# Ledger of designs, part 4: VHH binders against Dynein axonemal assembly factor 10 (dnaaf10)

Target 1, 357 residues: Dynein axonemal assembly factor 10 (dnaaf10), of Dictyostelium discoideum (Social amoeba) (q54e33)
Amino acid sequence: MSALGESNNKQNGKEILHNYVTKKLTSQPYSCQWIPTSCSVVTVGKKTSGGISKGDIKIHQLEFDDTSGDPKLNLVYENEFTNPFRCLSFFKQANQLQQQDNRKFITGDFNGQISEWDSDICDIPIWGVKGAHQGSISAIDAYADNLVVCGGKDGTIKVYDTRIKPNSANDNNGNNSSPISTFEQTNKSNCWSICTNDNNIIAGFENGDLNIYNLKTNSIQSTTKLNGGICSIDSNDRSNILNQFLITTNKSFISIASFNNNNNNNIEFKDYDINKEPNQTIWSGIYSPWNKKDNENIFTIAQGDGSVSMYRDDCKLIDKVLVSDLPILSLDYSKDRKGLLCCISLKKQLSILISPC

## First folded at step 4 (VHH; framework vhh_4orz_3)

Design t3 (from g2 with T99E)
Fold by ESMFold2-Fast, scan of step 4:
Structure t3 (fold): chain B 357 residues (1-357), chain A 124 residues (1-124)
Amino acid sequence: as target 1 above (357 residues)
Amino acid sequence: EVQLVESGGGLVQAGGSLRLFCAASGFTFSSYAMAWLRQAPGKRREWVALISSGGSTDYADSVKDRFTISRDNAKNTVSLQMNSLKPEDTAIYFCATREYTVYPGSEYTVYDYWGQGTQVTVSS
C-alpha cells in the first residue's frame, strides 16, 4: 500500500499535499523529472569533490520496503561527467493522456553543451552538440521526438533537430551540427526559461523580457517586459502553448497569461503575489497533466522558502507543504501515476510528494 | 556586479572567540542563502555553515554547537560567531553564495563570486 492510498482512506476528510519520502543526495541537483512509463526519477546537477566540479546524473526508483511497506528511493544508476549539468527535459507530447514511449532526455550544461541520453542506458550520450551556447545553458525544452529548444547566458535561443547528427569529419571540435533556427537578442540577457511546441517558443529572461517566437515563420511574434526575472514557463496545453501559460518570477509573484491573436498581438496577464514579504524566488511552476480544460486547471509551484504549493484556476490555494528549509528548484508530475510529484531542493534533497489531486 | 567582502578575522588563542562579517552587494540578498566555507593550508575547501533566505541554519559536524551563523537582510550582511576556537579551526574563511544560491542562467556570475577571505589563526 502506498501513501496515496493512505491519504485517500479518510472518510469525507480533506486530502493533503504531503512529503512522502525524502532522500539526501551526494550531489547538488538542479533539475528533476519522472522517467516516462516508470516510477523512476532522473536528477541532473553538480558534484564537487576536491575543489573540482563535475556533472552528475542519478536515477532513483520509488520502491516499498517488503517488511514495513515504507517508501524508499533506491539509487539504480549514477555516473559523473566532465561538465556540471544545469537543466534537463524529456520530450513533451501534444496529447498528455497518451502513453509516453520516448524515454530519452536532453541535458544542458554549464559549458554550453547539449546532450541526448537514453534513460535505460545513460552511459554515453546518443546525440549532442558541443558549444551549442557560449556559457551556461539555463533553459531547455524538448517536444515530440526530435525538437530541442535551448537558451542560456549568451542570450540566444537555438532550435535543434536530434535527427540531424553531428558531423565530425574534418571538424576539429566534432560539433559542426547547425541549429535549424537561432533567435538573437539585441539586449543580451540570460534565458532562464523556455516552453515550446511545434508552432511556438515562449522564452523568459533574467531581465524580465518575455518573448514569443513563431517557429513556422522563424520570427519574433511578441515582446513584453515583466517586473521580475522569469524563472519558469509552462502551458496547460502543449498543443497550443499560447492559449494559457504560467510564469513564475524571482519577485514573489506568478502570472497566468494568455495570448490574444484575434486582431492584436496582445498578451493578457493576471498577476498573483505569493507570500510577498519577505521577497522570494518562485523557481518553477507546472500544470498538472491530469487536469482537463473543462475542469479546473491545477498547477504547483516550487518556492524559495522551501515550500511547494498547489493551486487551481485563478491562483486559488489547494494546499501547501514545507519540504525543505532551502529553496525548491524543480518539480515534476508523474504522468504514469496520478498524485505523485518529485522535487529537489538546494539542501541536496530529492523528495516525492503525494498530491490531493 | 556581485561582491562579497569578509572581515573580522585575526589571531586568537585556543578557547577564544571571533565574529566574522560578510557584506554583500550587487544582488537581492534577502532571496539568497548564504554560506561560510573555510580552507586550511594544503587542504580542500570545507563547508562550515549555511543560512537560508528564511533564516534556517545548518552546520558541519566539526563546528556544531560552537559556531552560529546569522543574517541581517536590512544591512545585506551575514555573520559567523565562532566560540571555543581550536587550532584545527585555523583557515581562510570565505563568504559564498555559489553552492547554496541558484539563479538560473546567472550561476557563472554567482559561482565565480567569493569574498577574498579573512584569515583566522588559532594558537595553542
Scores: ipSAE 0.007, ipTM 0.234, lowest interface PAE 9.6, mean pLDDT 82

Design t4 (from g2 with T101E)
Fold by ESMFold2-Fast, scan of step 4:
Structure t4 (fold): chain B 357 residues (1-357), chain A 124 residues (1-124)
Amino acid sequence: as target 1 above (357 residues)
Amino acid sequence: EVQLVESGGGLVQAGGSLRLFCAASGFTFSSYAMAWLRQAPGKRREWVALISSGGSTDYADSVKDRFTISRDNAKNTVSLQMNSLKPEDTAIYFCATRTYEVYPGSEYTVYDYWGQGTQVTVSS
């Protein structure tokens, strides 16, 4: 049982977050995620060789420690592509722990291109959009097996349906689908973060704007301004009702936001200072997919000081581990094995952490 | 009121070495990551080396194994030892503070503070 597993993850009665294995990479990763129904991690990023910057996709398989040796991350796939990759998303569902057999992922690159990949083959994208944004795609969230939401440096948010094939009459290259929705941020600030749930898109911007859009009415529902650039947004409930979401910022604080009523957009924000130093970036924050809906709110953050910290409910610290001397940029929980996390750092490292819960 | 002052640039033959220095003031130096960037004639600025507050280092692939970044927290100084210099290393070299806000070498790289730069010229 999971309750017994939580007890077994303690050392001398204390809950410990373990750095299980770390591997140096030949490229700079910007995003990492566990591949569904596997013990493999995909990383996407940039590789520079001979003055030329290329996109890089790597898949590493975790080999657990046993009587034969230490844990290892074995490289099982590696390939280079034309454009450096910035962001990565597997398709999310309202219930994250229902087994997802969809092993396809979406990438957004520094040149504004979206691509869909099958993690079992990876060699050729199966869908894509060239020029989805002018300049970099800064945030991407894939939802319900066919929806791709992307935010870019150009201050726009675009929604694509992967089932809609490129219009061959108007598309000279055969890889240019029209968005089903486009939202434009008033100040054209870079869209750094996106979180999609059944009815809404929540978008966070470099200037601190937090906008909530309604997918059914194709309109903005709510605008709020936070006192820091919004680096990440994650929801503890991706069903039809927005319950609570975690926001990380580049000003040393996180915010936990909740709806007062299911029928309105009144949002209550509760801010927590993570560090006494006023300008640390908290690059990513994610809720555990193993949390029971509304009953347990365990989350983990990736910090600019190179640490990963795990919290309960009202930002009560469970444990903190120093993973790198450079920022941790991306985090992901395994949905197949409770307590398994992956993260990447600016030190070109991929790390696997073991969570106490 | 942050100031960064670079020194140590000059003319050197290919295969030679130079050591650049950056004197920092106006902030708690030991708490911040420090970086070296360069701008070659007709090119955009590019990141070349980074050292964290804890002393860990990272390098651009073009300078890896040739350049070494180091810091002296007692003197508020960061330095760049450049070995096996090539003509393509010719650039103005800038010292910068980094607040962990963006990725080195990406189009999102933002540095809060910059020095005036020091010229490095490598002849063949």
Scores: ipSAE 0.006, ipTM 0.226, lowest interface PAE 10.9, mean pLDDT 81

Design t5 (from g2 with V102I)
Fold by ESMFold2-Fast, scan of step 4:
Structure t5 (fold): chain B 357 residues (1-357), chain A 124 residues (1-124)
Amino acid sequence: as target 1 above (357 residues)
Amino acid sequence: EVQLVESGGGLVQAGGSLRLFCAASGFTFSSYAMAWLRQAPGKRREWVALISSGGSTDYADSVKDRFTISRDNAKNTVSLQMNSLKPEDTAIYFCATRTYTIYPGSEYTVYDYWGQGTQVTVSS
């Protein structure tokens, strides 16, 4: 027994970005998000048993360390469903830090189905659309209490209102709700990323197309091509997603996009390379909801090398932590507790990270 | 029960040809992409050929222009025609479903294997 010379990895970086707890899962998660007004994380993905692949939803509650114990992730809910899940979204609000009492989330699956779930029960979906896309839903974003935007392998973007239920008086198909808007591309490319609010959709595609759509006119406003497939899009302000947004790509770079102050409606892109040799996918990037009042842009990215890296203005590195020896696919900031992040890796792991932001 | 059964392997001389078959049962075959993978003794499993549910094909560089993948949705079979075989092609060949590709490339493609494989031995 000796404390001297022992690894103090849990002490290293306690006031900076560090891995607080990691749990191995019995399924492969593809997306993770914090449940509003809780210390619980939902993960969705795939579980294979007996040669059959099924959808998997797990909820883990974070138990913090105390004077005698280590932090723990306690499994509080688990269930299997017919189709493997690809993506997940809680409903975003214009102000992300105002009390969010809506604990419903939307899933998109590999068979093109959207489902809405109540995180307090999760046994059956409360709303859904079968065949929303032909093939996989690759991106989903939900806004306010009823707006769901999804993009898929078929290259389309569809907008749904969850207040319109299947088999309602407006349902002419009997089994499915119709979208309130549909957007198509000239060349069909997989829609990998979506960021939405009441006025606009920003969508990113496998071929590098970045399209901006106007929901009020139901038309495309802008298209730009980046030099890599667009893996994620996030906004520093959901009340105006066109002010500034973060783009991650599969070619070892990120881009920060902003509108010009001279009223010419053009977008300025600033590209930053992230450890380009060897090439890696930057799977996800999100702005911190906690530092906006101080005019500080803090964001965190999930990297193909298994790292999570935090940056400040002009892509200045704050800190980096190695979480897994396989890619980190998804990450989310807690909006209830400053400094908590969750992430998942291709190594079937769920991790909680602590950051001073 | 979901089942994939490989057949058609055997011993062949260098420069020869073999045709492998995979019979699928217990699932809606026409809705799945199908792949052939191989594993030689002491080596990692490697992807060889892919056919999508729509019939589009792709091949590893090591087998391109020598191997042809095809499917018969009426009979729930996928086949691999192997021409101009080399000793380096000696391996156990596995039939697999390719259930999905997550964003980047083949390194993040998920394959579900239900077959025992079929042995291909190419003599010099």
Scores: ipSAE 0.007, ipTM 0.240, lowest interface PAE 8.8, mean pLDDT 82

Design t6 (from g2 with V102L)
Fold by ESMFold2-Fast, scan of step 4:
Structure t6 (fold): chain B 357 residues (1-357), chain A 124 residues (1-124)
Amino acid sequence: as target 1 above (357 residues)
Amino acid sequence: EVQLVESGGGLVQAGGSLRLFCAASGFTFSSYAMAWLRQAPGKRREWVALISSGGSTDYADSVKDRFTISRDNAKNTVSLQMNSLKPEDTAIYFCATRTYTLYPGSEYTVYDYWGQGTQVTVSS
């Protein structure tokens, strides 16, 4: 009963999504992202042995065998840390294809700590906050080289500036470094997903609450409730106001939210059922940065059935590939190499996929 | 520091009963779902039973109607009542907390804050 990914496209050589290489890992990854200006992927997660859980960071470089020309994932870095890692974010820019050589990333762990790492030197964090949340951090998003937004099991959303030194992170009196902003919910629920820019935060919760916060007024702007826990949120444009965003849920559906004439006072939600029988979690969904058409948005989702599926606007299927017999938890498009996608599965696997767009 | 300590394991004959206990410390116990998992020699860890923070329970098909999970939030404990034990139930039993990013009771549930385990041996 083992299967690896394969393409099920009927068009030979056109609009094909396929598994290029898959590698089994010695730890369970929970998040994966391409390192900017490289062909390397960082994964963060958990390594458990004899009932003891530790954090794990691995970096793999996509290489080609000199004899066969076949793709290979070469492990170039790994290290263990005290706390298991749950989530990972590189710093997003307003233009995702902008030449940006910031190779720093933020992690959120199961013990409520955020840490900033230099992907060229991952041995010691360059910034961090201990006790940023009470309990696990499940969602983290970083923007404009210094803004970090995190959401946790304690139901709060906290905003940090990495330029501000955490004077009290190790203080035994419980005096932690102060966030720039803290948002608390009326109905306390785990914050599973965050998407941010310098003007707005969109946060999704286990109970289905979807909240939009205004960072300029430090207040909630709107709230709505979806019929499932919100697993991921991504925006197709982070330059001004988050104009259109993709929401994935744990009830086999996605929602696409959009603003009329880029006016954030009127939000339209369109729900699309993926395949509800059996019910599955849609763990992640991301917009392609390589969208070539003026009015076309292309996105890819990570499915609980082990599949990765690519869609055009209005949820029209381009292609689908089965990558694992266990859920796919995380996805990332390369911003340096058109057509490369990385993903990780609950089967302790890292896969590189070839995307047609 | 988060700590989970299992107890109550031992040797029992087929058809017998055992009750396992897990004492939790270092976190807000009442806010977390708790689970029992087991691992037989040379096998992967298998989920056995789950109890949510609200008290809802779920069980693996192999133990349904034989095992009962319960919790005591005042004492920060989880227990597993095991009835009609079979030789196939022989394993090290682990107490764990469940993360909030997964489906409750799913076989795909990821567990955090593992204990060291307690040995259960069922003779034929």
Scores: ipSAE 0.000, ipTM 0.185, lowest interface PAE 11.7, mean pLDDT 81

